# Designs tried in a protein design chat: VH-VL binders against Protein broad-minded (TBC1D32). Part 22

Target 1, 124 residues: Protein broad-minded (TBC1D32), of Homo sapiens (Human) (q96nh3r1119to1242)
Amino acid sequence: GIHPVYFCSTHYIEMLLKAELPLVFSAFHMSGFAPSQICLQWITQCFWNYLDWIEICHYIATCVFLGPDYQVYICIAVFKHLQQDILQHTQTQDLQVFLKEEALHGFRVSDYFEYMEILEQNYR
Key: E = the ipSAE of ESMFold2; O = the ipSAE of OpenDDE; V2 = 0.75 times the mean of E and O plus 0.25 times the DockQ between their complexes.

## First folded at step 16 (VH-VL; framework fv_daratumumab)

Design y04 (from u03 with heavy chain K98R, light chain R31K; at its last look DockQ between E and O 0.48; V2 from the best seeds 0.00; counts 0 for: pae E 11.2 > 2)
Fold by ESMFold2, look of step 16:
Structure y04 (fold): chain C 124 residues (1-124), chain A 121 residues (1-121), chain B 107 residues (1-107)
Amino acid sequence: as target 1 above (124 residues)
Amino acid sequence: EVQLLESGGGLVQPGGSLRLSCAVSGFTFSDYAMHWVRQAPGKGLEWVSAISGYGGRTYYADSVKGRFTISRDNSKNTLYLQMNSLRAEDTAVYFCARSWRYGVWDYFDYWGQGTLVTVSS
Amino acid sequence: EIVLTQSPATLSLSPGERATLSCRASQSVSKYLAWYQQKPGQAPRLLIYKASNRATGIPARFSGSGSGTDFTLTISSLEPEDFAVYYCQQYSSYPLTFGQGTKVEIK
């Protein structure tokens, strides 16, 4: 069900991140690690080993009922959730390792529904 | 840049009410959960209440539950604490503080200067 | 409710000395522990979040370590402005709780 342009578009992810989280965008740019690389890993694995089972179910339900571009909005919400950690790990030059290997502790899809609705309204 | 300014403290009799306000500036208010933390004279810090960035969730310490109500008006960049049925043990300096609203990131990177509430008869 | 116990209650040291402050939780808080500094008549100031990350503008002489139940704040070489009360705070679960404080005072 995911539209290939939205799912595979690194430009869309980068533009949305630049607009919504410019400090996080700058952190990825400075690190040389593209945001789409980690987004693809998260989306392809359905956040397996990143979220607990309840939150994986919320992720799947959100994308099924609200549309496939919510996969991108959830990734932006995860970046917003991790903003402080991303900025710190850019300074220590280990951002890629952090994002690929750390669980997304404390992230809940339901905490970001209102934010993602705003993203949908502004960017869909 | 970031500013948090509490107001509304004062002297009140037991059983009375006060409303505290915290005016904020220098950041996008809706991106932050807001908290009230109090400190009785000469004592340590006690977390009182929290409200999510858009106000959909509120949390209270057991000592104030049912008596205090936290609220926010994002269009006015203002956090509130309605304090009812005040008791002597509520006497404290009340701070507003912000935390990142997304997830369980409830540490406080900025604090107001505090407003004193004194409950005495 | 998670109780945080700080020790010692008072730490009397001279400028230039190393300060080691302890915070122990009654149950695991993972890495969700913050440290604050408070001077008389002032609001607390965030020093450390997520057990070991320095907040913006905090000098490198402040460092945090630990996870689970045992946490340490270290000030490698005390400056005159570092004599204050220090609080730990857990944010693993509601209600959020603070330790009772450690006063670092001049010897």
Scores: ipSAE 0.005, ipTM 0.631, lowest interface PAE 11.2, mean pLDDT 86
Fold by OpenDDE, look of step 16:
Structure y04 (fold): chain C 124 residues (1-124), chain A 121 residues (1-121), chain B 107 residues (1-107)
Amino acid sequence: as target 1 above (124 residues)
Amino acid sequence: EVQLLESGGGLVQPGGSLRLSCAVSGFTFSDYAMHWVRQAPGKGLEWVSAISGYGGRTYYADSVKGRFTISRDNSKNTLYLQMNSLRAEDTAVYFCARSWRYGVWDYFDYWGQGTLVTVSS
Amino acid sequence: EIVLTQSPATLSLSPGERATLSCRASQSVSKYLAWYQQKPGQAPRLLIYKASNRATGIPARFSGSGSGTDFTLTISSLEPEDFAVYYCQQYSSYPLTFGQGTKVEIK
């Protein structure tokens, strides 16, 4: 079974993504898989296969100090970071492969602090 | 259509200050990290500075750190570069450039035509 | 910083010929390399990103290859409008850096 925390997180991710990044949300729909599945993979692995060590530390620190909700906000931030790539890979019909196999190059948690604060204010 | 238009270039004495602007259109400004890249006369390209979409993070080349300040006004769709303590080696055409995505460590998919800054006594 | 060295400095060719431009990094940049074209008095134009992906609107005669430290931009058959300066750029690590450029001129 899915842990209640994960269940709540999945709904939250879907809701936020639809509201904040509607084009990305649509891209997932067109590709036939849920963005929450990708997020859960990221979170479960603590982004080990996707972020460098420094950013993983930033991720963990952010969640520890600012709260577990920031797991969701970081996922949304990552999708924002990948928005253009997501749209591109949707056209080439390899979005799932892209999201599962490609590192999140260039993503820095600190770059999105302001954005995540906005998310917290609007959705928490 | 994405458009980037630099302005504010000109002649300035060493030690002087100048503020560049880059007016953008054709896209949601806040969704993209923006950059300044300069090119000295007859020379190559040099990355100068970057700023995240919402302006929360800024980055600078060592050659301009402490002297230049990058900023943006998303309500005006304008990118700025405040240049203080200008040196002769700062003489260059300054280009405004957009990242392909929000991340600052990326390639540049659109460039402006640039504005010339000349630092000379 | 990662230093990108382009070669040759100048490439003199005729229309219809194949152009091969090299970009070498001082350390691995993985696949995070882009190529730009710049004509006199104009803004740079993105040609290739992620080492081998052609940007939107870029003709098929342009192709990029390589990974790690050695990269190549190839123009299969030069058109008159292709004579320009070409720059490589890495975005693997801070700070972002460019090669010194290769000028492709008409013979």
Scores: ipSAE 0.446, ipTM 0.856, lowest interface PAE 1.2, mean pLDDT 93
ESMFold2 (binder alone), look of step 16: mean pLDDT 94; pTM 0.956

Design y05 (from u03 with heavy chain W105Y, light chain K50R; at its last look DockQ between E and O 0.75; V2 from the best seeds 0.00; counts 0 for: pae E 6.2 > 2)
Fold by OpenDDE, look of step 16:
Structure y05 (fold): chain C 124 residues (1-124), chain A 121 residues (1-121), chain B 107 residues (1-107)
Amino acid sequence: as target 1 above (124 residues)
Amino acid sequence: EVQLLESGGGLVQPGGSLRLSCAVSGFTFSDYAMHWVRQAPGKGLEWVSAISGYGGRTYYADSVKGRFTISRDNSKNTLYLQMNSLRAEDTAVYFCAKSWRYGVYDYFDYWGQGTLVTVSS
Amino acid sequence: EIVLTQSPATLSLSPGERATLSCRASQSVSRYLAWYQQKPGQAPRLLIYRASNRATGIPARFSGSGSGTDFTLTISSLEPEDFAVYYCQQYSSYPLTFGQGTKVEIK
């Protein structure tokens, strides 16, 4: 069976992404796979091989101190960071490869704290 | 069509202050980090400052840290650069540049035409 | 900071010739390097990002290569409109830095 936390997280991610980044959400729909699948991959691996060590530490610290919901908010923030890239790779039909193989260069957890706070206020 | 239009440049004495503006259109302003890049007469490009999409984080080159302040008003689609304690070496054309994404570690996909700042006694 | 050194300072060529511009970083920037074109009195224009990806609307005659510390911008066959100054820029770490530029001028 599906773990309750897993189930809630997937629905939460889908809902937030649709609301916050509708173009990205549509891109995933066009590409034929769920954004939550990518998020779960990131979370399960603690963003290993996607973020540098410092940002992984920031990710972990954020989730520990601010709560596990920030796993979802960080995923949404990452999609916001990758919005234009996602749209481009949707056109070239290699979105899944891009998201699974490319590092999240330039993403700084701290840059998105304000955004994540807004997410928390609106959706928590 | 993406457009970036700088304004506010001019002649100012050393120690003086000046505020630059960059009016943007053609994209969702708050979704992207913005930068100021300057170019002294006959010289190359120098990154000056960056600000995140919602303005929560700002970054500065060491040469301007403590003197320049980058800010933005997303309701007005305008980027600002407050320049205080200006020096002769601050003389340059100041370009407004749009980041490819929200992240600050990035390249610039669009540039304005720039506004000239001249610091001279 | 990461220092980018471009060479040559000036490249004098004729239309139709191949232009090869170099950008060397003081430390590795992986593939996080961009190239820009600037004409007198104009804003810089993005040519290449991620070392080898051509920006939208950029002609196929422009190509970028390299990784780590050594990068190259190649113009396979110069057009009259290609005579300009070219800058490389790294976005691997702060502060963001540019090369000093290479001027491609008509011989």
Scores: ipSAE 0.868, ipTM 0.942, lowest interface PAE 0.6, mean pLDDT 95
Fold by ESMFold2, look of step 16:
Structure y05 (fold): chain C 124 residues (1-124), chain A 121 residues (1-121), chain B 107 residues (1-107)
Amino acid sequence: as target 1 above (124 residues)
Amino acid sequence: EVQLLESGGGLVQPGGSLRLSCAVSGFTFSDYAMHWVRQAPGKGLEWVSAISGYGGRTYYADSVKGRFTISRDNSKNTLYLQMNSLRAEDTAVYFCAKSWRYGVYDYFDYWGQGTLVTVSS
Amino acid sequence: EIVLTQSPATLSLSPGERATLSCRASQSVSRYLAWYQQKPGQAPRLLIYRASNRATGIPARFSGSGSGTDFTLTISSLEPEDFAVYYCQQYSSYPLTFGQGTKVEIK
């Protein structure tokens, strides 16, 4: 497979998040928790213990066949999936606990292929 | 603030066609999957169809597959259901419903008021 | 396809009584179950998501419990506005399915 850090930039994650999901970007800014911190954790562990096995296989296959920058696009898709949850947890000031403990249940890579293709078109 | 407004219902003969629309406001439309759910008179709720936020994935109940087509126009904030080859069994109130999230494996936090489709000779 | 079976079909109760509604799934849906309330001539209203979490604006008298195949909606003390039909819905697997409904009616 793909080495977890090959195509990851803290700046790139934050710039893309600001452009695509400005309310989520603002929520991280208000909380003082950098979005790149959780993204790097997800990427370096290949989402192990965050996604079920089948979705980990989808993640790996996507990065191998479509390119390693899809590691970033998947992270943005996850934030899109969690947008309403992130906004709620910013108000309760427990965002970091939520992201680390309330795992990505229900997230399916295949539901976001079209979105990630649009990200590739716009930002690659 | 969130509004879902269905239109396009009416009386139609068996074998006919209708196109339902659902105009949305109060949220970023492309961020969420959208669904059609129907309810025959005096009966329970039946999920009909779903579409992902950018429209790349579509889903159908077996009872409507091949006859109904879900679509969306994100530039117009409008969800559609094209219903062809209508049958008496399709008579129902049709609701549009918003997923909590972008994906379709979800619950529905907002519903429209519904539009009645009556299929009879 | 996951079949959701609600029981009883009808509850006849008075205001102030406790209502207990059951929803059983034909196979595990984990905690991915929601409950809705529907009054005549109205759209459904979300009550509970993820088996036990109350939706925004839902009174504390509504509670959900269960996981896997067996789920319960409880209304601790019925108010006049609670007489309605209640549906469970699973969002664990395709196709999405609803139970057939439980009608809570005034005795």
Scores: ipSAE 0.078, ipTM 0.717, lowest interface PAE 6.2, mean pLDDT 86
ESMFold2 (binder alone), look of step 16: mean pLDDT 92; pTM 0.942

Design y06 (from u03 with heavy chain R57W, light chain S30K; at its last look DockQ between E and O 0.05; V2 from the best seeds 0.00; counts 0 for: pae E 8.2 > 2, placed apart)
Fold by ESMFold2, look of step 16:
Formats: structure tokens, C-alpha cells, sequence
Structure y06 (fold): chain C 124 residues (1-124), chain A 121 residues (1-121), chain B 107 residues (1-107)
């Protein structure tokens, strides 16, 4: 089975995405590619090959200092950053390829601290 | 060893209801989307419905929307298909099928043996 | 939705002959195309995925090719157990669809 921490995070990612970014949720739904699947890949690999080294350090530090729930909030922030790109890939296998193989250009953890703080306030 | 075993088929009148089950073993059930695919006697294969690994997302062919409900109980390793308002056109062998990966839009690496549903007056 | 059209509907051949089955999609499915074999009274069996990759345990006489809209399943030398119905299936996008099947029968 899935480790209890990852299992809880998986359900939480999908519920939070539906609540916070309904258009992105709809795009994933139409594509048939669950957002938790890419989030688990990002989280377990600490965004290796997706973010530059400085942003990987920011990710690790955020989760260590602000708590493990920030793994989820960072994933939601990434989806918010990529919203327009994701919407271009509805109903195609290309969404999975895009998210697994493309770097997250332009994403900076610090640009989304206030957003993630709001997520924590609303859902933790 | 992956195993899928359907049950719950039978004879039912038009307008009736039936619930199919698919018991699975040999893999981590919650990791995979599951599907129902049907085959009318002497006809080809028709995709019917899909459900994501944790059950949050469901999908239906237009021919069954509003009448069929796919569900799963991951604690019992069981996939379900609730079929309501059955029509003669729903007469078929119903297979459960496992996706290869987490994605719903996949090929099917394992199939059950099927259960026959006959809708007849 | 993406319609898959298989040809021929029936292919009558003898053991040892080469079988060539066609599947054409109404729009590009890239390489997201699978092939299944089904014998009477049995569930389908996966043969090929991603247009050309042989599934685990499938004999080397089965091969797939194609991309976009035009796909081929080839059985290089038919064995007695290969006389069956063959289906293509696209998994490029919602909804999943199958071709109508090609029956390979003994002449």
C-alpha cells in the first residue's frame, strides 16, 4: 500500500485543487490524469530536474520549517503557476508528458508564500 | 498473480436494476483506475465506465450516463457497477479491466472473465 | 470521440501464412494505440501497447507499427491458436474507444 502520510496527502491534494483551482481540476479530470500522481512524483523527488537548485532548497526549507502540509501547498502553488499551460492540454495524453518532462520555468517558492499561508489558514 | 472476478450478472426486465461486483487481488488496488467494458452478444467491445484509484473521479459512456454508477471500495478490493433503468441494449457480457498506470485513459493489461447481463421481457 | 475503423472485417488464412490487420483512427492518436486478441468465450488479451510494444509474454510473431492515424498488427506466421478476433483500442483521449474487430479465421 501507499504510506499513510502519502495517502492522506493524495486525497488532500485532489480536494484542495478542486476547491482552490476549479479550472485546473477540470483540466485534469478531462485528461484522466490525476493531479496526485504528478504531485507524488514531484514531492518524492524533491522537484529534482523540475526546479533549479536554489528553488529546491527553498522547497526543502519551507517543508522543514513550516511543516509537512506545505508539501501539498507548494504543489497547489505550482498548479496555480502553470494554470494556463495546463488548460491547453485538456483531454490529451500530452498533459502527462508536459508535467513529467518539462521544467517548471519561472516558478519561485517565495512568489507564493502568501498564497500558501492562505491555504494553511483555510484548510489546516 | 493479478486476478479479477466479476459477479452479479443475470436476467432482468427492462427498467430493472442490477449491481455488478469485481473482486480483485494481486496488486495495490488503490493505485489504479478501473474500468467496465461490455460486449453485446456477437458484437465488439464497448467501453462503459471508469473510476480513478481513490474514487474521486468517475467517467461514463454517453449510452449509460445517468443510469449507471461506478464505485469502488478500496478496503474490500472491490469494484462495483450499479445499473439502473436497464434497457434491452444493455444486454452484454460485462468485463472489469485494470489500467496499466495511474491514468484513466490507458490500455488494459488485465481483464476479468466477464459476467452476463440479459435484459429481456 | 475518436472512431477506430479496422480492416478487413474478416481475414481467411491458413496456418503459416502472414496476417496483416489495419486500424485507422478518425484523428491522430499519436502512438497511444493498443491491440487485443479475443477467443470465443474468453476475455480480451493485451498484445501490443503504444503502437509497437509487445506486452509481457506475447510471442515475437506479433508486431505492431504505425503512428498518428494508420496502424498495423502483423502476425508473421500464423499458429493454430492465433485464429481469433483482434481489436484495436485508442487511449489518447476521452472517451476510450475500440475498433469493431477483425476476425482471423482458418481458410
Amino acid sequence: as target 1 above (124 residues)
Amino acid sequence: EVQLLESGGGLVQPGGSLRLSCAVSGFTFSDYAMHWVRQAPGKGLEWVSAISGYGGWTYYADSVKGRFTISRDNSKNTLYLQMNSLRAEDTAVYFCAKSWRYGVWDYFDYWGQGTLVTVSS
Amino acid sequence: EIVLTQSPATLSLSPGERATLSCRASQSVKRYLAWYQQKPGQAPRLLIYKASNRATGIPARFSGSGSGTDFTLTISSLEPEDFAVYYCQQYSSYPLTFGQGTKVEIK
Scores: ipSAE 0.007, ipTM 0.673, lowest interface PAE 8.2, mean pLDDT 86
Fold by OpenDDE, look of step 16:
Structure y06 (fold): chain C 124 residues (1-124), chain A 121 residues (1-121), chain B 107 residues (1-107)
Amino acid sequence: as target 1 above (124 residues)
Amino acid sequence: EVQLLESGGGLVQPGGSLRLSCAVSGFTFSDYAMHWVRQAPGKGLEWVSAISGYGGWTYYADSVKGRFTISRDNSKNTLYLQMNSLRAEDTAVYFCAKSWRYGVWDYFDYWGQGTLVTVSS
Amino acid sequence: EIVLTQSPATLSLSPGERATLSCRASQSVKRYLAWYQQKPGQAPRLLIYKASNRATGIPARFSGSGSGTDFTLTISSLEPEDFAVYYCQQYSSYPLTFGQGTKVEIK
């Protein structure tokens, strides 16, 4: 079964994504799979194969020092980073393949700290 | 329709200051990083500066670091570039460019028509 | 910084001919390379991103290829409106850098 922590995280991710990135949320709906599924994959793998080692370390450090909720905020930040790409791949009907196979180039955890702080203030 | 419109260019003496503006429309301004890119007369394109959607981070080319300041007013959908201690080599058409995403290391999907800055004694 | 070198500096062709533009990076940029078109007095226009993906609204005659250090922009059959300057740009690492440009002019 799914751990209660993961269940709470999935609900939280869905809620935040709908509120913060409604176009991305709609794109997932149109594509027929849940954004939380992608997030859980990222989190479970500690973003291995998606981020470079430095950013993985930043991710881990952020979650350790700022709290586990930042796992969700980082996922939302990644979706923000990929917003236009997500919309394009929704049109080409290969969104799931894109999200599962493509590296998150250009994403730096530190670039999204101010955004994640806003998320924390609004949704914590 | 995405529109970017630069203004504020002109003639200034070396050591002088100038402030450029870029008015934007057709997209959610705060969701994207914005950039300045310049082009000296008859030359190629040179990246100058970048700013995050909420202004939390800024980046500068080494050639302008310490002299230029990028900023934005999201309530006015306007990007700014404060240029101080101007040099002759700063003479160029300055373009504002929209980043494809919120991140900094990216390509530019939309550009303004540019505004000319001439630094000459 | 990563230096991008474009060749040739000028390409003189006639309408209907095939244009091949080269962009070489001083180090690998993987596929994180974009191409732009600029006409005199106009804003640059995005043509290609991620080395080979055509931007929205860009005609099919434009194509990009390459990976690592060597990239190519191809115009299969030049139209009169295609005569312009073309720039490559890498976004693999800091700082963002452009090639010096290739001018495609009418013969």
Scores: ipSAE 0.548, ipTM 0.877, lowest interface PAE 0.9, mean pLDDT 93
ESMFold2 (binder alone), look of step 16: mean pLDDT 93; pTM 0.950

## First folded at step 17 (VH-VL; framework fv_daratumumab)

Design z02 (from y03 with heavy chain V104P; at its last look DockQ between E and O 0.78; V2 from the best seeds 0.00; counts 0 for: pae E 3.2 > 2)
Fold by OpenDDE, look of step 18:
Structure z02 (fold): chain C 124 residues (1-124), chain A 121 residues (1-121), chain B 107 residues (1-107)
Amino acid sequence: as target 1 above (124 residues)
Amino acid sequence: EVQLLESGGGLVQPGGSLRLSCAVSGFTFSDYAMHWVRQAPGKGLEWVSAISGYGGRTYYADSVKGRFTISRDNSKNTLYLQMNSLRAEDTAVYFCAKSWRYGPWDRFDYWGQGTLVTVSS
Amino acid sequence: EIVLTQSPATLSLSPGERATLSCRASQSVSKYLAWYQQKPGQAPRLLIYKASNRATGIPARFSGSGSGTDFTLTISSLEPEDFAVYYCQQYSDYPLTFGQGTKVEIK
């Protein structure tokens, strides 16, 4: 099963985000809240209200079969998916509201498998 | 400045093959999904194919599935469309289009000027 | 697939007049609809995304509204450069689809 202890690596999320998506990392810093806080919300809710049922199943299956570390990789993949949106909402100073209230439209776990494999190779 | 430049269009006989290219600049190529959209002479726009940022996932319209292959070389900042078994109805201007994000299911924020493909005997 | 139907097919107006273009979806696309402008011999240009958000550099006279199945693009006061063909496009579901287009021509 998916162990919550793997999420306690908030520093790992921050480090990975800074390395992979430096502009997104800077956006969070400018907005005054941590990306790990958003990741915690996603993971603890199992992406309910953010992903459709099919993608939630893909998320769970990915973590079960490939390992709990993929919880972090999926979060990074979601930030990559939202990169341009994050930058826009940073300028309008509503980034936190955007990330907490809007669904992750268009995000498909399968589209990011190759990216997550690269993350695993580089950071695991 | 974002630039998309299509090439490879031309005249080809039915059943023939053609390979289109789209050279891009002004953005990190691998961070965005890319698309091909075509427009028959005097007609509207038709989505043809999409590919994710690192190329791990591809999508095709039913009208071209099994005949067209989309690919990309991120080291060369180039998008490709291999078109096989061409038909008269494939005649169109083919546009290269940039997706708003890494995934393909979004709007097209930049377009090339297109390259004309004419399939005729 | 989701079919988008635009109306009218042609809209004949004079500079300074208000233009109202409609796009209807065969099923709900939520707010995931975009509008494009295409002038003769040119590539399409993004105008509106998420039904009502103007793309970067788009004049304020362009506005979008609607959700679900019915959408509207409004040009409050037509400029000479606004005479073109306009397309709506949904990105709610696969495959991506366009409307057949509305031609805004000078009267």
Scores: ipSAE 0.896, ipTM 0.948, lowest interface PAE 0.5, mean pLDDT 95
Fold by ESMFold2, look of step 17:
Structure z02 (fold): chain C 124 residues (1-124), chain A 121 residues (1-121), chain B 107 residues (1-107)
Amino acid sequence: as target 1 above (124 residues)
Amino acid sequence: EVQLLESGGGLVQPGGSLRLSCAVSGFTFSDYAMHWVRQAPGKGLEWVSAISGYGGRTYYADSVKGRFTISRDNSKNTLYLQMNSLRAEDTAVYFCAKSWRYGPWDRFDYWGQGTLVTVSS
Amino acid sequence: EIVLTQSPATLSLSPGERATLSCRASQSVSKYLAWYQQKPGQAPRLLIYKASNRATGIPARFSGSGSGTDFTLTISSLEPEDFAVYYCQQYSDYPLTFGQGTKVEIK
């Protein structure tokens, strides 16, 4: 078995995405590629193949100091970062390839702290 | 349709202050970082400052750091640039620009038409 | 900071000719390079992003290439509306920087 927090986090990601970014959620639904599929890869790898080294350290430190729910908020922030890309790649039917190959250039955890604090306030 | 409209430019003496505004429409303002980019008369483009979608992170070019303050009011769909201690070298057309993303590390997909700031005695 | 150097400063050509504009970075920017067009008295317009991707609504005669430090914008057959100033911009590292521009003018 997987750790109960880890299991609940993937379910929580899908519910929070639906509530917070409904157009992104709808894009995943139309593509047949569940958001939790890519989030599982991101979380279980600690974003190793997606973020540069310094941002991986920021991710880990954020979850240690602010709590494990921030792994969910960081995933939602990544979807917000990719919002226009996701909508574009849904139209071209290559969303799955894009997400699996995306290096998340320009994503910095610190740029999203205020957004994630708002998510915590609204959904905790 | 996306629109960005700068205002607040004008003539000001060296050492003076001026506040620029950029009113936006046609997109969800809080989803995107915003920038100020300037262009001195007859010169190229120079990035000035950026602010994240909810305003928690701000960035400045070294030439303006400590003198300029970027801010935004998401309830009014308006970006601001407070410019203090103005110098002749700050004379330029100031453009408001929209980032592709919530953070500032990408291309600018929309630009305003600019507002002229002239700093002279 | 990353310095972008564009060449030539001015490119004098006739309508229908091929234009080739160069942008060189002082450090690698990978593929994170954009091109903008600016006509006199107007705002810049995004043409190319990520070195080679055309922005929405940009005609197929515009193409970009390059990676690392050397980048090229090509206009395959100049139209009257293409005579303008072109800027490259990197978004690899802070601070964001622009090249000094290449003016494409009627010969």
Scores: ipSAE 0.491, ipTM 0.841, lowest interface PAE 2.6, mean pLDDT 88
ESMFold2 (binder alone), look of step 17: mean pLDDT 93; pTM 0.945
OpenDDE, look of step 17: ipSAE 0.892; ipTM 0.948
ESMFold2, look of step 18: ipSAE 0.419; ipTM 0.807
ESMFold2 (binder alone), look of step 18: mean pLDDT 93; pTM 0.947

